# VHH binders against Interferon-induced very large GTPase 1 (GVINP1): the designs that were tried, part 5

Target 1, 242 residues: Interferon-induced very large GTPase 1 (GVINP1), of Homo sapiens (Human) (q7z2y8r1479to1720)
Amino acid sequence: DKRLFVLSILGLQSSGKSTVLNALFGLQFTVSAGKCTQGAYMQLLKVEETFTEELGFDFVLAVDTEGLRAPEHSNKSKDRDNELVTFVIGLANLTLINIFGENPSEMQDILQIVVQAFLRMKQVKIFPSCLFVHQNVGEATATDQTMDGRRRLEQKLDEMAAIAAEQEQCLDVTCFSDVIRFDVNTHVYYFAHLWDGNPPMAPPNPRYSHNVQQLKSRILMTATQESRGNIMKISDVKSRVQ

## First folded at step 20 (VHH)

Design m3 (from k3 with A98R)
Fold by OpenDDE, fold request of step 26:
Structure m3 (fold): chain B 242 residues (1-242), chain A 121 residues (1-121)
Amino acid sequence: as target 1 above (242 residues)
Amino acid sequence: QVQLQESGGGLVQPGSSLRLSCAASGFEFSYYGMHWVRQAPGKGPEWVSSISKSGGYTRYATSVKGRFSISRDNPSKTLYLQMNSLRPEDSAVYYCARGIFTDESGRPDYRGQGTQVTVSS
């Protein structure tokens, strides 16, 4: 029975989820402009045997998911999205929450669904980890903008937590950090644009590559830490999916 | 940017020793297991050795076991390969490589430009 670390990614449709996963681990999830990923796609990665003892797991299961709030599923979209998000978060040791751009409405939509899902997990005593990936943030990497961005994100998360708490009748939850271990300074990663300019003539943005490396390091750290506790077995995954 | 730079290669006689170095930059070196791979002319890449992130675990190809020793210094972000009792068959370009996963292709995610090792009488 092999040890498994499950990494998943969630985000709105066309938010660049698959691109991030591909960049992180050299995966080949289909990146289709305009086509929605249906359901969840999984890739099992075997860890080099020399490294398994120190890492604490034998495999990484990378889970790419259908984009949330996809127009194609407009009529059943909320319930389906909620179920999907709950399932994915429940399955994963670590979930990447991918946010693209600075559209407040889009951000609110994904945060609401995600926060609610984490709250549900808490209720059933499942405590997965999460990292936020905020993509396509303006070139102004000024410390100030990032700080402001973090503050805004935290505020929104807290608001969503309060709403979710009310809906789920959780009186002990007042902020997002009550739902899950979260520090806006360490659990949020800002990504530059994938391209330095406008495709197709634009070269890849070296900052994006750098951001990917930073996130990858964080994921590895988290994976190692999580593995020191109750490591998931392949057999456990099967039971959770059922 | 992730960078791996190999050095220490050269022309040596059979039975001699050589020590390769790999300088790593642009990533958290201590978080990654590292590899040495080599490629001889007209041949595909061959895995040589691997070392865990702390250096506590090592593995060697059968062809080099007992002769080669992989080590690392995390503070200096340097990977080493001590090659003893060199044989003509060891002649190749040696690459330092980063990688956590053994995919079906066995390809690391990054590798250096390589350093040439030639063993000839």
Scores: ipSAE 0.828, ipTM 0.932, lowest interface PAE 0.5, mean pLDDT 90
Fold by OpenDDE, look of step 23:
Order: structure tokens, then sequence, then C-alpha cells
Structure m3 (fold): chain B 242 residues (1-242), chain A 121 residues (1-121)
């Protein structure tokens, strides 16, 4: 019974989820614009045996998910997205919440679903971790923009937490940090554009690569920390999926 | 960006010793296990040695066990390979490589440009 660290990613359709996962671990998830990936795709990564003792796990299961609010499923109830998000968050030790662009409406929709899911997990004493990835962030005044962005995100998350708390009758939740361990300064990563210029002729953006490395480091740190606790085994994952 | 730069290679006689170094930058070195791999002309890449992020665990290919020693200095972000009792069959380009996972191909995430080691009389 091998030890398993489960990493998942959630986000709107065509938000660059698969691209992030591929960049992080050299995975081969299909990157398709405009087509909805149905369900969840998984890739199992075997940890080199020399490293398993220090890392605390033998495998990483990377879970790519279908895009939320997919146009193809426009007639399908918000319930499907809620179920998917809840399932994925419940399955994972760490979930990457991928946000693309600065559309406030889209951001609100995904955050509401995500916060609700985490609150539900808390209620059943499941405590997964979360990192936010905000893609397509402009290069100008990166520090100031990121600070403002963080503030706005934190505010929005707190608002969603309050709403969720009311809906779930959780009186002890007033902000997002009451739902899960969260620090907007350390749990949010802003990614530059993938390309330096206009594709297909534009070269890869070095800043994007740098952002990927930062995120990867955080993921590894989180994985190591989680492994010191109650690390999942393959048998546990089977139980959760049932 | 992630950079790995090998050094220390050269032409040496059989039975001699050589110490390779790899300077790492662009990532948190102490978070990653590291590897040495080598590739001889006309042959595929061959795994040589691995070392855990703390240096507490090491592994060696059977062909180099007892002769080579892998080590690391995390503060200076440097990986080392001490090669003793060198043999002609050790001749190859030696690469420093980063990687936590072993896929079916055993390919690391990143590797350097390599340093040439030639063992010849």
Amino acid sequence: as target 1 above (242 residues)
Amino acid sequence: QVQLQESGGGLVQPGSSLRLSCAASGFEFSYYGMHWVRQAPGKGPEWVSSISKSGGYTRYATSVKGRFSISRDNPSKTLYLQMNSLRPEDSAVYYCARGIFTDESGRPDYRGQGTQVTVSS
C-alpha cells in the first residue's frame, strides 16, 4: 500500500489548467481551447525511490479536471460544477484554484463554488490545502498590482466565506481563513503570460517559467508537510472515490 | 530560469580520480533531489547516482558503486560527484539533473549542458 499525494486543479474552461499542470511536472494533459474536457483526467507520477523517505510519499496523483462553467454544459445546472468541485477538493491533498484574467464576474463564480466546497469539507473534518494561481497578470508594476490583487482577492474570498457560512449555518466562520488555512501573501501565485508576445511566433515567457518554479516549490513544500500528517494511501483514495 | 552548470570534467588516465561539480540556480535547490547521469557516444543516457534533498539518502548504479560518491552543499547550491578508480568505460558526458519523479523514461526535469569525462591511457 503505497503513499499517495493527490494534487488537483480547478478552474474555468480554457483558463489554462492543463498548461499549468503540464508545466509543473512535464505532464501530457491535453490542452484544448474551446473543447470541454469531460470529467477528470489523472496521471500518476512515481517518486524516485531515493527521495520517498524524505518526501513522505511514493506517488503523486495529478488530477486535471474539466473546465467549470463550460458552454457545452450551459444547460446543465450549477449543480454539476458544485459536485465536481466538491469531489475534486475532497479527493485531493492540495487543490490549485486556477483563475484566468481579471473578469470579476467569472472570478466570483468560481470562488463561490470553491469556498462552499471547502466549507463542506471542513464540516466533515476533511482539511485539504489550497493554492490560488492567477494567470494572465500584466507585467507592469508587478509588485503593486499583485498587492492590490491580493487585497481584492482576499476581500472577495471573505465575502464568499460569509455567504457560504450563512447558507451552511456555520456561525463560527466569518472569513476564508476560518474555512481553511490561508494567507493571501503565500497561498496566491500570479503568473505572467505564457508567451512573450503574440503566438504562435512568440517565444515562451521566461517569467512564466519562473512563476512555475515558484509554484512547484510551494507544492513540494506543502506535500512534504502534509506527508508528516495523515498521508493518504492508495487504499484511502479508493475509499474516497466510492 | 532553472540552470544547471557542470564542471570538473577532463581527460584522465585509468585509475585516476576526478571531481565534478554542478552549480544550480533559478530554483529552490534544497527542495529537490538531484542526479548525475551520463551519456557515452552512441549510447543512451545512463543513470549514475541520485541524492535526496537533504543528502541523507544516496543511490548508485551498479557500474559505479564503490567508486563514485555523490554529495551536495545546499547553502552553495552545488552538487558533486567524486569519481575514483576511473575506467575507460566511464568515459561520457556527465550531466547534472534535477528530478523528483522517475517516469518510464527516467528523464529528469532539467539537466545541464554536461561536462566531458574521458578516461584513456
Scores: ipSAE 0.798, ipTM 0.921, lowest interface PAE 0.5, mean pLDDT 90
Fold by ESMFold2, look of step 23:
Structure m3 (fold): chain B 242 residues (1-242), chain A 121 residues (1-121)
Amino acid sequence: as target 1 above (242 residues)
Amino acid sequence: QVQLQESGGGLVQPGSSLRLSCAASGFEFSYYGMHWVRQAPGKGPEWVSSISKSGGYTRYATSVKGRFSISRDNPSKTLYLQMNSLRPEDSAVYYCARGIFTDESGRPDYRGQGTQVTVSS
């Protein structure tokens, strides 16, 4: 039975999440190719044999999702998005939460769905990890602006956790760190704009490439740490989400 | 930024030995398995050898097994390839490379600028 590390990415429709996933691992997802569930797309990546014993896994399953709040799903989309997010978070060892820009309504919508899903996983004793990728936030290299953004995100996550706890009647949850293992200083990655200027005339932004490299290193570190603690086998994946 | 810089190539006679080095910077070297890849003129890249992140596991292409030895020194962030019993068919540009997944031809995340090895009479 092969050892599997499952990595998923979630985000709003047209948020550039597939671009990030492709940049991280050289993946190319096509619509409907490799579709395993309603709106999830998967690709299996084989680890080089020389590395498997020290990494602790033989395969990585990369999961991309149909974008949340897609226009074709606007009616009744909340229930469909909740089902998709719960499935993907329950399946994955590590989930990347992709946020594009700083629109308050869009940020609140995605954070509410994600926090609710993680709270439901906690209630059924499933403890996945997450990292946040916040794209298109201006000066991703500006430390003061990044620290303020981290504080704002943490406050929003704590607010969403308190709301979700009231809705689910969870007595032991008062902040987001009660829901999952989370440190806003190490679990949030800020990405510059993909293009240095306005396309089509702008070249690719070298700061975006640097941000991708930093995230890739963190994903590998996380995967290695989780594999030391009994990584999931392929046969175990179905029972984890149910 | 990620940087890989190869050195140690040159012109040698058949049967000679040569030691290549690759200096790494801009990433946590000890997190990654590493490779040597070579490319002869007019040919595609050829995988030569791989080494795990700690150095505890190694693998070699059939064409070099028994003659080449890969090693690494994580404190100095350096990858090595000891090449013994060199043959004219070993002549190529040698690249150090980083990557953890397989593909049809081998695909590293990053590759250095290369160092030329020429074995001739």
Scores: ipSAE 0.435, ipTM 0.796, lowest interface PAE 2.0, mean pLDDT 77
Fold by ESMFold2, look of step 20:
Structure m3 (fold): chain B 242 residues (1-242), chain A 121 residues (1-121)
Amino acid sequence: as target 1 above (242 residues)
Amino acid sequence: QVQLQESGGGLVQPGSSLRLSCAASGFEFSYYGMHWVRQAPGKGPEWVSSISKSGGYTRYATSVKGRFSISRDNPSKTLYLQMNSLRPEDSAVYYCARGIFTDESGRPDYRGQGTQVTVSS
């Protein structure tokens, strides 16, 4: 009767989400990494025995998804993205939303899908946590630009929440923090580029390593907090996903 | 950048005591359990002891239980190993290490450069 904390990462194809998981936990997702039939890949991480009672869990299930918006833009692809996002958000205790680069159209598409999925979880009284990871943000990471980026993301999330609330006829939702517990100042993490320059000549970027450690610490804090009342046993999770 | 710096090793006689320290930086020390690992010349690494993030839970290898005591001070971000009744077989380089998960090899994700402990007459 071991306790399981489920962590998933969502993001667009080629957004570096598997790189983040590998940097956080040393994971390597391959063809034989336990693929789920819904386009998710899973790896089970065993917590050191000495730590399990204070952390509140014995294992972490890391879930890496197939990238959203596969190169084909068919209607079946959009339905699959919605189903995949709903599945992994409903399964996970904590979901990382990985945003790569500065393409506004691609960012809005992922945000729309994600906000819709969280609203669906609220309707069935499931309240997972989320953190946003914004990768390859420009080198101008001064406080003013970070605050501007946070305000723009918060505005977009609130806009998507209002649209989703109208579509789902949820009268009590006017902003994203009505959908899920969210604070744009503490739930958004900005990652520098992985390399200082062009590989293979470029060294690893030390700021990326620092960003990874900050995120890892927040994930552990969140996992400990949520384990104290809403974490499932491994057997219960298998029953729930069938 | 995660850094672990061990100190307090030395040359001592059998039956002596030593206290090892490990200064941690570059991460939130109070969120992580910690370990001591040792490696004697020509041998593979050997787990010695682990301590939970608050210090409330500890575990020891059978070869050192009752003689060694692990502790931590989270405000100063320091890990300790009190080694009593030292024996020649305790001679090794001692490493401070961080790791939450057991991989297939059981290795921690970060180790320091180590401090030498030598127990001889």
Scores: ipSAE 0.409, ipTM 0.781, lowest interface PAE 2.2, mean pLDDT 76
Fold by OpenDDE, look of step 20:
Structure m3 (fold): chain B 242 residues (1-242), chain A 121 residues (1-121)
Amino acid sequence: as target 1 above (242 residues)
Amino acid sequence: QVQLQESGGGLVQPGSSLRLSCAASGFEFSYYGMHWVRQAPGKGPEWVSSISKSGGYTRYATSVKGRFSISRDNPSKTLYLQMNSLRPEDSAVYYCARGIFTDESGRPDYRGQGTQVTVSS
């Protein structure tokens, strides 16, 4: 019975989810602009046998998901998105929440769905981890902008948590950190642009690569920590999917 | 950027010893298992040895077991391969490689430029 760590990513359509996963683990999820990933795609990564004892798992299951708020599903999109997000979060040990840009409306929509899903997990005593990836952060994000950005994000998350709590009649939830373990300083990663300049002639942005490595390190750390208490056996995953 | 730089290769006689080094940068070295792989002319890549992130676990190819020793120093971000009792068949370019996962091809996610080891009388 092999041990499985499940990593998933959620985000809006065309937000660069697959790109992030590919960059993290050398995966081959489809990155084509305009083509919507339908449903969830999974890739199984086998951990080298020399490392399994220290890491605490034998496999990593990477889950790429359909973009949220896809125009193609406009009428049933909300319910479908909610179901998808709940399923993916419920399946995963760690979920990456990918945010692209600073559009407040888009950000609000995704955060609301995500927070609600986490609250639902809490209610059934499932305690997954999450990390936020905020992409398309301009170079000018001086330490101050990032700090402001973090504050804004935290505030928004807290607002969403309050709303979700009211909807679910959870009196003990007042902020996002009551829903899930979260520190805005350690659970949010800001990514530079993938390209240094304007494609197609722009070279890859070294900063993006650096950001990917930082995130990867965090993921590995989280995976190792989670394996000590909540590691799923493949047999357990089957039961959760059913 | 992730960088791996091998050194310590050279021309040596059979039965001699050589110590390879790999300097790592651009990532948290202590979080990753590391590998040595080699490629001889006209042959495909061959896995040589692996070491866990802490150094507590090591594994060797049958062809080098008992002769080679893999080690690491996490503070200096350096990987080592001590090669003893070298044989002509050990002649190859040796690569330091990073990788936690083995894909179907067993390929690491990053590897260095390699260092040439030639064992000849």
Scores: ipSAE 0.807, ipTM 0.926, lowest interface PAE 0.5, mean pLDDT 89

Design m3 (from k3 with A98R)
Fold by ESMFold2, fold request of step 26:
Structure m3 (fold): chain B 242 residues (1-242), chain A 121 residues (1-121)
Amino acid sequence: as target 1 above (242 residues)
Amino acid sequence: QVQLQESGGGLVQPGSSLRLSCAASGFEFSYYGMHWVRQAPGKGPEWVSSISKSGGYTRYATSVKGRFSISRDNPSKTLYLQMNSLRPEDSAVYYCARGIFTDESGRPDYRGQGTQVTVSS
């Protein structure tokens, strides 16, 4: 009878996933239970009692991974990442795709992995929501939210979707919006550097804190909308994987 | 053929309100996120606001947040920008733009001819 919202976070190794989770949930939720399974960390977060009726759910299950490996030519490493990503996305009501820094090749690699995972979910008729979190970018990008940056990301997502569709022989997919419900203007969040300067003497970057609060508000709004349109129970979450 | 037509601009005094509209035709309007962009004489284009394809999510430039409101009506294929508490620095040509392409990947950005907003005296 307890209402559960499942949030997953994916990203490359050392991409700051735990930092984002702590910033999002450290003040407004209490950890009720936690477990580390090889490759996945799961924490049950209890919603404060004063908010349960307003929000429409009682618990949040946060699912985090240790991180995806950097791309290499080995099939074994790619197969393990694909299986883990499929499991994590299959559990989630909302998945955060965490991208760290401004390295274009690493951004393209993570986008390829997650686009392939969402394509696999489409093939089994699972349609989870996603948000992109682009951490540690230049302050102008983080504060201005320019149309050019959003259009460029959309083009790259469409390119990756076409490549994944060819590799998976899914002829009905030509762009990323064929794979999942996505709006580049509202599903991408940009975060500035965590520190405003070099760490030993640098204070926390106030723009980073503001970016976190914007994302937190969107996550809670999404969870509230899902609760009103589709009430999720623990048994429903189990069946989503099976 | 894709067409966007902005209207609703004019000459107004500071503190006034205006409502811009953008009529869309030649494409499935409900499939695309939409934007407002403005350009003052001698300056580059400046992003103003964006709205998702369903209208459920909106974003604003810092300079207009709290004063401007973007909305859309998918049945009438119309995008709106309500501009309140107008300031002289809001003077510009305002354009609506389509930013998400699903059927014609790789086509250049598309915008209308714009509508002039002038805030003075």
Scores: ipSAE 0.000, ipTM 0.104, lowest interface PAE 20.1, mean pLDDT 66
Fold by ESMFold2, fold request of step 26:
Structure m3 (fold): chain B 242 residues (1-242), chain A 121 residues (1-121)
Amino acid sequence: as target 1 above (242 residues)
Amino acid sequence: QVQLQESGGGLVQPGSSLRLSCAASGFEFSYYGMHWVRQAPGKGPEWVSSISKSGGYTRYATSVKGRFSISRDNPSKTLYLQMNSLRPEDSAVYYCARGIFTDESGRPDYRGQGTQVTVSS
């Protein structure tokens, strides 16, 4: 009876995932108490009745992780992060990949983890959607500057897909669009700094609020598309997580 | 509608070279990885080569690695296969294809009509 859209957010430890999630859902939804399972925090968000018919779902399950560590950590830490990423991506209808700042090493770490996970999902015929959120990028939110950022992200995703495909012996996979449906122009969102200057003296950055609303609209549009062909009932989600 | 048109095949002697082309239309060519697949008489399809949407990453079947080179030109929406040191076992109909592993049913996303390559003495 009740339709559930599962949204997860992934990113490295301390990459601002909770800030984005709170900004997205602070105003429109009535939240339920969250709980933590295997390093994932889950909150059930009820959609206002006036929107349920248009959107095609009644609840959003927001899944926030405790944060991923770089793959260069210990073997036990890497196995735990791989299990968490597999669980989160396998559960979600839409996964947000959160990238903070422009540190190349941190970007490669998160991209390696998530591309491997999506390749594993493809092998078991699960095709979740993803969006990338690149936070704390100052003037890069200008359209012409973000085109260069999109090109670099495409290249890195394709590099990671080729590497993962060789490791998994998927000979016909050479780029990320062979793994999941992906369009860098519509699946990547760039966020300005949260504050217009250095906190606490800086005012809130109005461009950040605009970025949040853009992302929120895309998430809801994606959820509406999924509700027409692939949305889960709450009972199905309980079975999947058990 | 999506259209793929292969060309450049022919009858050649062993050791010769050929360059195949695939003209694409009806979709955003630069958004997709592209592939070459071949089918010999009486055999099933065989993957030959793949190239990423930017052209930065290529993969080859072991039977053609070092002899064949895949490339693309996104402005002209054209995929290429340079085939050097051709052998009789390379004789087949060659097809270009879009996104082999992203089809949910495991069937080819799209392919052209093919171009015949025959290598014989």
Scores: ipSAE 0.000, ipTM 0.228, lowest interface PAE 15.0, mean pLDDT 70
Fold by OpenDDE, fold request of step 26:
Structure m3 (fold): chain B 242 residues (1-242), chain A 121 residues (1-121)
Amino acid sequence: as target 1 above (242 residues)
Amino acid sequence: QVQLQESGGGLVQPGSSLRLSCAASGFEFSYYGMHWVRQAPGKGPEWVSSISKSGGYTRYATSVKGRFSISRDNPSKTLYLQMNSLRPEDSAVYYCARGIFTDESGRPDYRGQGTQVTVSS
């Protein structure tokens, strides 16, 4: 029975989810514009034998997901997205929440769904971790803009948490940090643009690469920590999916 | 930017020793297991050795076991390969490589430019 660390990514359609996963781990999820990921795609990565003891897991299961609020499903109830998000978050040890751009309405939509899902997990005593990846926000540096962005994000998350708490009758939840372990300063990563300029002739942006490395380090750290307390076995994953 | 730079290669006689170094930058070195791989002319890449992030665990290819020793210094972000009792068949370009996962191809996510090791009488 092998040990698994499950990493998933969620985000709106065409938000660059697959690109992030591919960049992080050299994966081959489809990133082409116009082809929407349907459902959830999984890649199993085998950890080098020499490293398994220190990391605490034998495999990483990377889960790419269908984009949320896909136009193709516009006629379908928000229920599908909610179910998908809940499922993915419940399955994962760590979920990357990918946010593209600064559209307030889009951000609110994804945050509402995500926060609600985490609250539901808390209610059933599942405590997954999450990291936010915020892309296309301009210069991804520790600037005033980034700080302001963090504050805004935290505020929105808290707002969504309060709403979700009311809906779920959770009296002990007043902010997002009550739902899940969260620090806006350490759990949010801002990504530069993938390209330095306009594709297809633009070179890769070195800043993006740097951001990827930072996130990857955080993921590894989280994975190591999570594996010490809550090692998921393949058999456990099967149970959770059912 | 992730960078790996190998050094220490050269021309040596059979039975001699070399110590390769790899300077790492652009990432949290202590979070990653590291590898040495080599490629001889006309041959595919060959895995040589791996070391865990702390250095507590090491593994060697059968062909180099007992002769080579992999080590690392995390504070200086340096990977080492001590090569003893060198043989002509050890002649290759040696690459320092980063990687957590072993795909069927054993491809690391990053590797350096390599350093040439030639063992000849």
Scores: ipSAE 0.824, ipTM 0.930, lowest interface PAE 0.5, mean pLDDT 90

